VHH binders against DegV domain-containing protein DR_1986. Designs and how they scored, part 18

Target 1, 281 residues: DegV domain-containing protein DR_1986, of Deinococcus radiodurans (q9rsy3)
Amino acid sequence: MSIAIVTDSTSDLTPEHLAALGVTGVPLYVLFEGQLYQDGVQLSARQLVEGVRAGKAIPSTSQPSPAEFAQAYAQALEHADEVLSLHISGQLSGTVGSARLAAQEFGGRVTVVDTHTVTLGLGLQVLRAAELVRAGQSVPQIVQTLERVYPQADLRFTVDTLDFLRLNGRIGGASALLGGLLNIKPLLVVRGGRVDAGGRVRGQKKALADLAEHVRRYVSQHGGARVAFLATVGGEEDRAAVRAQLSDLHFQDMGDHEIGAVVTVHAGPGAVGVALEPLSA
Key: E = the ipSAE of ESMFold2; O = the ipSAE of OpenDDE; V2 = 0.75 times the mean of E and O plus 0.25 times the DockQ between their complexes.

## First folded at step 4 (VHH)

Design N5 (framework vhh_7sr4_2)
Fold by ESMFold2-Fast, scan of step 4:
Structure N5 (fold): chain B 281 residues (1-281), chain A 126 residues (1-126)
Amino acid sequence: as target 1 above (281 residues)
Amino acid sequence: EVKLVESGGGLVQPGGSLRLSCAASGFTFSSYAMGWYRQTPGKQRDLVADITSGGSTKYGDSVKGRFTISRDNTKNTVYLQMNSLKPEDTAVYYCAAELTYYDILEDSGYTTYDYWGQGTQVTVSS
């Protein structure tokens, strides 16, 4: 049985990545200055950051409709027997709920997975699912593998301000980091489907060193890792600085990635992070 | 649609300077490595210079110390500053955008997705 993979735009895999994988991406939306924009199609992360820096109010985001998922599933099923649909954490977005509603119309041919993560945390699970489809695994086998991987997967990042997560209601347990002094940089994690506190350090250099040390510790504890390096607009040099601290470490390098417009609404400009998972079995 | 539009080419005397620009649209510019390549009639395209998303640069041996690549992510533009031009620098110069990503079909798991401009002529002669 042939399997098509569907994901959403918060995977932050580019259209080129998705096309190369044969994966369909369903866009989320940014509400910016009273106008609704499709993630990465009608509004880039850079355009969004430029608007915010020009003094516009912090934008908000919205999920795809069940009708949009139903359309994507109908199209995928023209070329495949089954659909595996992988999405941003249900604790961060209603996206997986919209996907589950749409899936009810397809008589068990669509399997929807809450990945319990976002951005390249989700992107890494999409890449793994594509690998397992190519290896000839069934949907239940792939789901079982992802359920084993997700508790070990980690997403760690730093932000310039907690305001973006707070104002859009995605700060989660990282609210414990509010009320910090000037020059204190928060370290954040996504674990169990929500944002949580990962620590705090004085200054950006210490934050970047913490991210590099986190990768070293993860690789040591897991006997290797698949690692993606992430930044929002303005974080590209800091992303390179984290990578440079790891030149002596052996890991599977999943590349440098720009965080897209929807996720940038929540992280803000200048965010830098790493997405981690154990090696492929 | 993806577009790379080169400008700044022309005729210049030996020892002169030119600055090439490449304006990009239709993709996430800041995620891509950007490069300049050149081709003379009857020969393969050669790397002149490239710049990663993080700003790391690489130069072809024949241009190192004379040419400088830079990028402006706010303008979605990559530049090539060419100094101390020589007759052997005469070529069509092409802008390229390159994204390397994990590809499950490759032995290493990686592939490169390329976009190319139409090229701009640089002629160095008296």
Scores: ipSAE 0.000, ipTM 0.243, lowest interface PAE 16.0, mean pLDDT 86

Design N6 (framework vhh_7sr4_2)
Fold by ESMFold2-Fast, scan of step 4:
Structure N6 (fold): chain B 281 residues (1-281), chain A 126 residues (1-126)
Amino acid sequence: as target 1 above (281 residues)
Amino acid sequence: EVKLVESGGGLVQPGGSLRLSCAASGFTFSSYAMGWYRQTPGKQRDLVADITSGGSTKYGDSVKGRFTISRDNTKNTVYLQMNSLKPEDTAVYYCAKGPTYYDILEDSGYYSFDYWGQGTQVTVSS
């Protein structure tokens, strides 16, 4: 049976990349100055950051409706027998809930997966699922593989301020880092589907060194890795600095990625991170 | 499972009135803010109105004085009374679930609306 893959815009895979993979992306929304904008279609991360820097209030975000997912599933089923639908953690967004409601309309033809992650953490799972579809794997086999991979997967990042995560209610276990001394940089992980504390260091240089050393240790412990480098607007030079510290290390390079508008609302400008998964599982 | 079902849309002449209803289930309705948004083809969705769990309301500039949002916690329903309708009000209207009062206080007024309904079409024309 043929399988179509559906994901959401918080995967931070570009429309061009999704099209090349044959994957459908359903956009989340940014509520900015009283209007809702489709993630990456009607509002870019740069436009959002420029507005906030100019004194506009920090935006909020909204998930796709069940009707939008039902439309995407109906369209996908015009050219495929089944749909595999991969989404941002249910602890970070109601997106997977909207997808599950829509899936009920289609009997057993739509399988919805909570990936327990976000941004390129989700993006790497989408890429792996697409590879396994091309390899002729069934939906249950792909789901089993993703369930083996995600506990080994890692998403580690640093932000300029915890305010964006706090003000939008996504700080999770990283709330333990609030009330620290001046000039501390939080180190954050996505673990068990939510943001959690990974540590704290003084100064940006130490935060970038921590990210690079984390990649090095992960590759050593797993005998290789797929690695994606990510940044919000303002973090691009720091992303390059992390990469430059790893020039001696062999890994499967999944590229440099800009975090999109919806995820930027929660992480803020100047964030930088790495998404990691094993080569096989 | 959160579910929102809109009703009450239709065709109306300029100057007419419509009342939209949104029946909610799968959550403690009285604890959450509720809102109405609208979208015309090729444009982003915009805020029409919202109402907090405590009854405080906010309106988009284009509808102030013409539209009234209200809620009935015993029926788990939010309403939008639309008066003096204009052709520019033609859009698909969406019901949205907002934050709790605690969430509003915690985030200093920054919040998200999620679990939108399927929408209901309002057409204002002669």
Scores: ipSAE 0.000, ipTM 0.102, lowest interface PAE 23.2, mean pLDDT 84

Design N7 (framework vhh_7sr4_2)
Fold by ESMFold2-Fast, scan of step 4:
Structure N7 (fold): chain B 281 residues (1-281), chain A 126 residues (1-126)
Amino acid sequence: as target 1 above (281 residues)
Amino acid sequence: EVKLVESGGGLVQPGGSLRLSCAASGFTFSSYAMGWYRQTPGKQRDLVADITSGGSTKYGDSVKGRFTISRDNTKNTVYLQMNSLKPEDTAVYYCARGPVYYDILEDSGYYSFDYWGQGTQVTVSS
């Protein structure tokens, strides 16, 4: 049976990447300066960051509606027998809930998966699902494979300020990192579907070194890894610096990725991170 | 078959007033937040006002004190009373179902606008 993959814009795979994979991305929204924008379609992360840096208020975000998912599913089912729908953690967004409501209209032809992650954590799972579809696996086989990957998947990052996560209510367990001394950089993880504390270090150089060492440790412990390098606008040089510290290490390089507008609302400008998963399930 | 039908737009002099209405059908109106947005040609939609199912209201900065959003659940209608109209209020005004708030993140949540009306033109000109 043919399988279409649907995801949401918080995967931070570009529309061009998704189109090349034959994957449909349903956009989330940014409410910015009183206007509603589709993530990556009507508002770029750079435009968002420029506005915030110009003194505009930190924006908010919203999920796609069940009606938008139902439209995407109906369109996918015109050319496929089944839909596999992979989404941002249900603890970070109502997106998976909207998808599940829409899926009820399609008589079991749509399978919705909470990936328990976000940004390229989700993007890596979308890429793996697309690979498994091409390999001829069924939806239950793909879901089983992804479920073996989830406990080993990892997302670690640092931010310039915790204000963006705090003001939009996504700080989670990282609220333990609020306050502290000048020049302390938080290290954050996505764990169990929410943001959590990963540590504290003095200064940006040590934060970048921590991210590089985390990749090195993960590769050693898992006998290899698929690694994506992430940054919000303003973090591009730091992303390159993390990568440069790993030039001697062998891993499957999943590329350098810009975090999109919706996720940037929560992480803020200047964030840098790594998303990791094992080579095989 | 969700339908949102706006009415009440037109041409008005600066300082004048208009009342927009949005007649909703095909869903349980009283269970949803409703909002008004406006769009100037070539620009994205701006929030004008929204009203929750419970009656709490929110306004865009440019219209606070001049516009009032209200709803009548017995008529499945949301209204926008526009007073002290200015030339910069000239736009197509859209009724929307939403924000629809999904309480999935404890004290936070996401919201979306899942249906939009056809729009009604408001022109403020001498």
Scores: ipSAE 0.000, ipTM 0.124, lowest interface PAE 19.6, mean pLDDT 84

Design N8 (framework vhh_7sr4_2; at its last look DockQ between E and O 0.26; V2 from the best seeds 0.00; counts 0 for: grease 25.4 > 24.2, SAP .72 > .668)
Fold by OpenDDE, look of step 5:
Structure N8 (fold): chain B 281 residues (1-281), chain A 124 residues (1-124)
Amino acid sequence: as target 1 above (281 residues)
Amino acid sequence: EVKLVESGGGLVQPGGSLRLSCAASGFTFSSYAMGWYRQTPGKQRDLVADITSGGSTKYGDSVKGRFTISRDNTKNTVYLQMNSLKPEDTAVYYCAAGSVYYDILTGYTSYDYWGQGTQVTVSS
């Protein structure tokens, strides 16, 4: 039984990486300046940030239509027996709902999974799923593995401001961090499929140090880790700083990743984070 | 019209066996994934076992090694062989068909179509 994997653009895996994995990415949308743009296809994160910095209104995001997923599934099923469709948390986007509706048209050949994470949290699940497919695992086996990995996975990040999360209604438990003093940086986590508060520190330097320390503790606790380093536009130097603090630590380096336009709409420019998962489930 | 009709449930003593059947109609059976779920009053419906159109299977942790799901496409029927039954296996068992949805956080699983359910009671 051959399996095709479908995901959405919030995995923040590059088109090249997706192609190498044989994974299909369905783009979400950004509504910017009254126009709808496909994430990463018609609008880059950099273009978005430049617009916002130029005084443009903060955009909103929307999910793909069921029809778009149906098209992706139909194409996949021309060459595969089954489709495994992995998507951003249903608490953050209606994407999984659209996927589910579309899947109904294919007589059980499409399995839809709410991964309850986002960006490279989702990306790492997609990567693992692709590896398991290559290893000859079935859809149920893959899902079981993902179920085991999920509670061990971690997605941590800091943002320059909570305004973007607040404005777009994705702030979740991080609302507890609102009203902070000057130079307070929020430490955020994606937990239970939503953004939550992990703490707060004074100054960016301490925030970055906290991220690095978190990775160090994670690696120690799990005897290793897959680590992806994340940044929105403007956070590249900070991402490098986090990585530099971990130069003495051994882990599986999953690389530097740019957060795409859709997730940037919510995280804002200058965000930096890490996505972690165990080496084995 | 899609129809799923469960049978084979009943009362059995601990350590006993039952075989559930689900007769399906109204769709191309061989193209659909099938599953068995169970639910007790006030609790979530949980996966017992499912099987893809290609024959790949998944089992709930509590039933692994005791239960076996199978399908006969010539009869449009999915089966659940339940061995070494325990009192905690008591529940209404539901047959399901169609696209599978997984919630990775909660483990919740859903299908497109569901049967009316059949009662399985394991008691001395």
Scores: ipSAE 0.467, ipTM 0.826, lowest interface PAE 0.6, mean pLDDT 92
Fold by ESMFold2, look of step 5:
Structure N8 (fold): chain B 281 residues (1-281), chain A 124 residues (1-124)
Amino acid sequence: as target 1 above (281 residues)
Amino acid sequence: EVKLVESGGGLVQPGGSLRLSCAASGFTFSSYAMGWYRQTPGKQRDLVADITSGGSTKYGDSVKGRFTISRDNTKNTVYLQMNSLKPEDTAVYYCAAGSVYYDILTGYTSYDYWGQGTQVTVSS
């Protein structure tokens, strides 16, 4: 039975990468200065950051419509027997809700998954799902594997300011980090499908060291890891600095990734993070 | 209140025919895929046939060519025409509506709606 994978643009796998995998990415939208832009298609993360720095408008985001998902599903089912649809946490976006509404029209041919993560946390799940499809696993087997991996997966990052998360209503448990002294850097995790507090340290240097140390501990504790390095626009040097601290460490390198425009609306420029999974399920 | 009511089950001879009906209420029927599943004692429910809201059909391997699923959106009813019946088709047949949703954190799976089932027995 052939399986098509559908995901959304918050996976932060580029359209080119998704196309190479045969995966369909449904874009979310950025609302900026009264205009609605498709994530990664009509507005890049760099264009968004330049616009925000130049103007005074506060951007927001919106989910794809059920109609857009229904179109994606109908097209996928023209050449596949089933669809596995993997999406940003329902705690962070209505995207999975739109997918569910669309899927009810297709019955058991479409399986919609709330992955309870975002950005390369979601992207790594998409990559693993694609690998399992190529290995001939069924949709229930793939979902079972993702379920087994999820408790061992980790997404950690730091942001320049909590303002973007707060203003856009995705601060979650990280609100416990508000009110710190100057140079206190929040350490954030995605836990239970939402942004949560991972601690705080004094200064950017210590924040980057903490991210690198977390990767090192993870590799030691799990006997390996799949590691993706993430940044929003403005965080690229810091991402490289985290990687440089790990040059003596062996792991499956899932690459450097730019966080896309939609996620950047919520995380802000200058963010840096890591996404981790075990080598095997 | 969502309600799916199966009817048309019973005892039939091998090679015979039977038509099952499932009357639906409490939701926008035309927006949902509908399906028939069957279960023998001690086994999981198996897909027999489904039909999307747009009318596309799919069948389980053991019934393909013998069973036909159809829907009447004006009567909010899905049908299963069962021809060339075999003793192996003996089972409780359930009507179902909707799709599969999975919450990877909690393991929650949403099955939109199920009927109470109707017995089909093909004499051996």
Scores: ipSAE 0.500, ipTM 0.821, lowest interface PAE 1.5, mean pLDDT 89
Fold by ESMFold2-Fast, scan of step 4:
Structure N8 (fold): chain B 281 residues (1-281), chain A 124 residues (1-124)
Amino acid sequence: as target 1 above (281 residues)
Amino acid sequence: EVKLVESGGGLVQPGGSLRLSCAASGFTFSSYAMGWYRQTPGKQRDLVADITSGGSTKYGDSVKGRFTISRDNTKNTVYLQMNSLKPEDTAVYYCAAGSVYYDILTGYTSYDYWGQGTQVTVSS
């Protein structure tokens, strides 16, 4: 049986990359200045950041409708026997709930997965699922592999301000870091499907050094890793600085990635992070 | 209206065998994923086995090698052949159908439709 993969725009894999993989991405939305924009289609992360830096209010986001998922599933099933649908954590978005409702119209042909991650954490799961489809694995086998990989996966980042996470209600356990941020940089993780505190350090240089050291420790503990480097608009030089600290380290390089508009609404401009997973389960 | 009717449960000695059947009606059976789950009182439902519309199977670790799930699309029925039964296999067994939802953090799996359940008791 042939398998099509569907994901959402919070995977932060570009539409070009998804198309090359044969994966369908369903866009989430940004509500900005009273207008609704499809993530990456009608509003880029750069346009969003330019607006925020010009003094406009912090935007909000919304999930795709069940009807949009039903359309994506119907289209995928025109050229595949079944669909594997991988989505942003249900603790961060109602997206997986919309997908689940739509899947009911297709019986057993659609499987929906709450991945309990976001951005390149989800992106790495999508890449692994695509590899396993090409290797001839069934949907249950792929889900079992993703389930085994998940406890070893890691998503860690730093932000310029906690305001974006706080005002949009996605700060989670990182609320413990509020209050004492004069020249202090929060270190954040995504674990258990939500944002949580990873620590705090004094100054940007130490935050970037901590991210690099985390990658080094992960690679050592797992005998290798797949590593993606990510940044929101304004974080590109800092992303390069993290990478430069790892020039002596051998890992599978999954590339430099720009965080898209929807995720940027929550992280804010100038965020830098890493997504990690083991080479094999 | 979707209906799932389990049968074949009962009391069996350790080391014995049972075959559970789930008769389905009210939907296009051949296009639906089917599964067997079990639950003891006060505990979460656990995956026993599932089978996709295309025939791909998955088993819970505790039953792999002992149980076999199969389907007969001409009879609209899914089966669970249970061999080498152990006291810890004692549970209510539920038939499930529909689209599959997986929670990757907890391993929880859900389906659209569930049967009433059938009791399996393994006791000396």
Scores: ipSAE 0.595, ipTM 0.859, lowest interface PAE 0.8, mean pLDDT 90
ESMFold2 (binder alone), look of step 5: mean pLDDT 79; pTM 0.786

Design N9 (framework vhh_7sr4_2; at its last look DockQ between E and O 0.38; V2 from the best seeds 0.00; counts 0 for: pae E 4.4 > 2, unsure alone 64.2 < 65, grease 28.4 > 24.2, SAP .766 > .668)
Fold by ESMFold2-Fast, scan of step 4:
Structure N9 (fold): chain B 281 residues (1-281), chain A 124 residues (1-124)
Amino acid sequence: as target 1 above (281 residues)
Amino acid sequence: EVKLVESGGGLVQPGGSLRLSCAASGFTFSSYAMGWYRQTPGKQRDLVADITSGGSTKYGDSVKGRFTISRDNTKNTVYLQMNSLKPEDTAVYYCATSYTYYDILTGYKYYDYWGQGTQVTVSS
């Protein structure tokens, strides 16, 4: 049986990369100054950051409709026997709920997965699922592999300010980091499907060193890793600085990735992070 | 909540026809895919036919060209028209609706709703 993969725009894999993989990305939306924009289609992360800087308003986000998922599933099923649909954590977005409502229309032809992660945490799961589809694995085998990978997967990042997470209600357990002193940088993780506190350090250099040390520790503890380097607009040089600290370390390099507009609404400009998973499940 | 009630089964001669009906209640029928499955004693259930909410159909290889699945959303009913029946079609026929959701923290959640089944016997 042939399998088509559907994901959402919070995977932060580019439309070009998704197209190369044969994966369909369903866009989430950014609501900014009363106007709704499709993530990466009608609004890029850079355009969003420029708009925020110009208007000083913090935008919000919304999920795709069930009808949009039903359309994506119907289209995918024109060239495949079944669909594997992988989505941002249900704790961070109603996206998986919309996908579930649409899946009811297709019965066993569509399997919806709450990945309990976001950005390249989700992107790495999409890449692994695509690899396993090419290897001839069934949907149950693929999701069981993703389940084995999840407890070992890691997403760690730092932000310039907690305001974006706080004002949009996605700060989760990282609310414990509110009230920090000047030049204290929060370290954040995605754990159990939500944002949580990963620590505090003094200054940006120590935050970047923490991210690099975390990668080293992960590689040592897991005997290797697949590593993606992430930044929102404004964080590109800091992403390069984290990578530069790891030039002596051997890992499977999954590349440098720009966090898209929807995720940028929540992380803010200048965020830097790493997404990690094991080489094998 | 969900209830599926099959009817229309019975004894029929080879080459004959039967029409099965499945009356659904307790959910938004028009938003769900519906299927017919069959089971012979000691065997697992096999897909006979399914129909999406949009009307796209799929058939098991052994019944293609002989059976037709259809739905009437105003009556919350799915049908299976069975033509050119063979002794090998003898089975209990089940109406079902399902979808699959996988939560990576808790595992698979199959939302399977099955009727009680209706016996179809094809013999002389």
Scores: ipSAE 0.590, ipTM 0.820, lowest interface PAE 0.9, mean pLDDT 90
Fold by OpenDDE, look of step 5:
Parts: sequence; structure tokens; C-alpha cells
Structure N9 (fold): chain B 281 residues (1-281), chain A 124 residues (1-124)
Amino acid sequence: as target 1 above (281 residues)
Amino acid sequence: EVKLVESGGGLVQPGGSLRLSCAASGFTFSSYAMGWYRQTPGKQRDLVADITSGGSTKYGDSVKGRFTISRDNTKNTVYLQMNSLKPEDTAVYYCATSYTYYDILTGYKYYDYWGQGTQVTVSS
């Protein structure tokens, strides 16, 4: 049985990468200045950040409609027997709900998965799923593998300010870090499908060092890792700094990734992070 | 109206076997995945086994190699063959159907329709 993979734009995989994988990405939306923009298609993260820096109001985000997912599924099923649809945490977006509703129209041929992660946390799951599909695995087998990998996966990041997460209601457990002193940087983790507090340090330098150290520990603990380096607009140099600290470490380098507009709405500019997975499940 | 009716439960000795059946009605049976879940008082409902419309199967870790899920589309029935039963298999077993949805955090597959359940007791 042939399987097509569908995901959403919060995977932050580039259109080129998705195309190479044969994966369909359904864009979420950014409501900016009273207009809806498709994530990464009609509005880039850079455009968003430039607008915000220019004094425009922080935008909001919304999920694709069930109809949009249904269309994606219908198209996929023209060439595949089944669809595996992997999506951002249902605690962070209504995307899974929309996908689930759409899937009901296809008689069990569409499997929707709440991945309980975001950005390259989701992206790495998509990559692994694509590999498993190519290996001839069934949807149940793939899901089982993802289930096994998820507890071992890690998504950590730091932000310049918690204001974006707070304003958009995605701050989750990181609310405990509110009210900190000047120059305190939050260490954040996506855990259990929501943003949580992983700690706090004084200064950006220490925050970046902490991220690097976390990668080192992870690699040591797991005997290797897939490592993706993440940044929103404004965090590119910091991302490079984290990577530079790891130049002596051996891991599977999954590359540098730009966080897209939708996730930037919530993380803000200048965010930097890492997404980690074990090499094998 | 979707209706699921379980049967085949009962008391069995350790090492024994049971075969559960779930008779389904009110929907196009052959088009939907079917699943068996089990639950003990005070605990969450756990996946035992499910089978897609295409016949692909998934099993809970604790029952792999002992339980087999199958379906007969001509009878609108899903079966659970339970061999080598253990006391820890004691639970209410539920038949379920829905569109496939997974929660990767819990491993839980969400179903929209459930039977009333059938009691399986494994005891010496």
C-alpha cells in the first residue's frame, strides 16, 4: 500500500525539502493588519518581523480549514492508497482538529496524528515518517515508531522576550518565568505538546551555551543524535554561535532552519533553538 | 445509528483462550477501522488492537504475539482472538470504531463510537 504524507506549515520544512520528500504541506494562516496570509506563501517570517519592528500590532494565527485539508487528502489519494497526516500539537493550534474533521470524509484512509510538537520537532517526525514510508512500512508501523521516538525527542529554545508567547496564549508552563530580572533569558522546552519552562539564565551568552551543552548531553546519552538548528529572524548569528560550540561533536547534522511566520508570531524575533531526535528508534 | 455489540467475554483460567466478537451496524463497516480497547477500574482505556479497513493491524505491547485482531466484512464483525491469557489481561474490553486519529504523546487512538464492553476475567 502506498502512503502519502501530509503536514502543515509549522513543520518549517522548506517547500523544496517537502517536494523532495514528496510531502504535502498545508499552510496555516497569519492574521496581520486585518488580512489573512498563508504561512510561508503570502507572508514570510522576515516580512512579519519587519512589520512588528515597524510598530505594527503582533498578529494572530489560525489553522487551515477542514475543507483545505480535505482537498489535500483528496489530491493525495489520487496517487496513494493512504494518507498519513502529521501536525502541530493540538495544544498549540486547532490544526489537528481541522485535519481530523476532514479525515472523516475518507473512510479511514487518512490517519491524523497529533505530534505534540512544533517547528522542526514536527519536521523531524515528518522526515522520519518519510524515510519509513520509503522503507515500505505501514501506517501503523510508522506511527508506532513515531510513538517510540517522541519521548526521546527534544525541542529546546530561548527567546528574547516571553511577550509573544504570553500575548498569544501559548506560554504554557513558561509563565513561571515571567517577572524575571533584567537580562534574564528563559530556557524553554516543548514538552507534552506545550511550551514549558526548562530554566533561566543571565544573559544570551549563557543561554546559547546551555543549548549547546544540552546537545552534548543528548548526544552522549543517546550515542548520537539528529540535530536541527533553529532560529527566527534575528537569531541567525546566535544559531551560528550554538553550532560553533559543537564543532567538535559528532552528530547527524540536520541543518540550519528558519522558523516560519506562524511560529514566529508566538516565539518572536531573535529566538534560537535545537530540535533533537535519536538516530534510531 | 452506529451500534457496536461485544460478546465472547467471560471467566477463563490462566493460559486459556477467549475469542471476542463485535457486531457492528449503522455504518459501512468495510470502510472503517475497528479497534479493541480494555479498561480496568480507575485506569485509562488502553489499546489492545486495531485493524484498518485495509487489514493493517496494530497491537498493544503487552498483547503482541498472544492476541490477534481480524475482521469479516461480510458479517460486519471484528474479532479478537486472545490466547495465553494472563491475570493482567483482566479488564472490560471495548469495541470501537472511528476515523483514525493518533495522539503521539499517549499512543491513544481516538474513536468516536464504543460498545458497552464485555468483561474478561482471567483467574485461577
Scores: ipSAE 0.395, ipTM 0.778, lowest interface PAE 0.7, mean pLDDT 91
Fold by ESMFold2, look of step 5:
Structure N9 (fold): chain B 281 residues (1-281), chain A 124 residues (1-124)
Amino acid sequence: as target 1 above (281 residues)
Amino acid sequence: EVKLVESGGGLVQPGGSLRLSCAASGFTFSSYAMGWYRQTPGKQRDLVADITSGGSTKYGDSVKGRFTISRDNTKNTVYLQMNSLKPEDTAVYYCATSYTYYDILTGYKYYDYWGQGTQVTVSS
């Protein structure tokens, strides 16, 4: 009969957006100066950046507990026959592990998916899953569709510095970009569920042009795209600049998104990116 | 409470046929994918076949063209028709429910519910 979708706060879909979809978001945590804050509930990305600058400390993050997922699943199953639970890559966070442990107690009614992506890469999968639920697809059919889409999905971005990724242990293959000259902007992707190198360019203007050209090439090669534009706090003007370079291009516009507090801990302020997937699934 | 009960195993000569059945209860059967796995002593379980709620099928390489998985949602039963049986098909065959975990990168599926198994022996 009915399927409830659960995701985590790293999808970077706002609580208002999730509510409109009927999707439950389980918050991760930011640890700052010995205190835990729920992502998007107790701490926004703007509050994080302001607090970090004021406190001169480096925050970290942690995943939800299995108990928190179990509570979310129990509540969802009051109104639905089964749960589809979509999460940040297990290569980046223990979140999917917590969800998997919790699912064991629900008699096969909870299906947990490691999406091997993050932020709007995950958010686009959540949006597509919600569309497929409304179209009457079963959990296995939805998962099969997401599996078919995943190899064609893309998440590409630039950061002001690799320091946040390095210090928080999520730099992955992007470590190949360390040791560049001043003013060299790293281009990053999510590949195989982890951050990886996407290239190098000199200067922010060229980095933004690369993001825009990547979208244009993708639309040409795939005959269309669903496109989300994303930024951490401080990257909003640059996000708008990427979008402006694509004003002549037709695509399914999945909107502008602010990267939430948890992901901002790892990406740093001033990051800009695009998330892409094919129109058809 | 999920229950899966396999039946239809037995002794058969090479080239013979068997039909396995798995009766399911304790969940909304029509909403879940079902699968058959097999295991010989000392080895890991191998995928034999699975079938989605919508009827799409997938087979292990060694059984393609010889085995057919099917389901009857009115009887909450999944079947495995095994033709042209070989000694290498000797194993305990397990019915399993839909996975509770899915790794979208690798296609790995973890199934939480398994039947007790039914022995299939292909020999003289």
Scores: ipSAE 0.217, ipTM 0.717, lowest interface PAE 4.4, mean pLDDT 87
ESMFold2 (binder alone), look of step 5: mean pLDDT 78; pTM 0.772

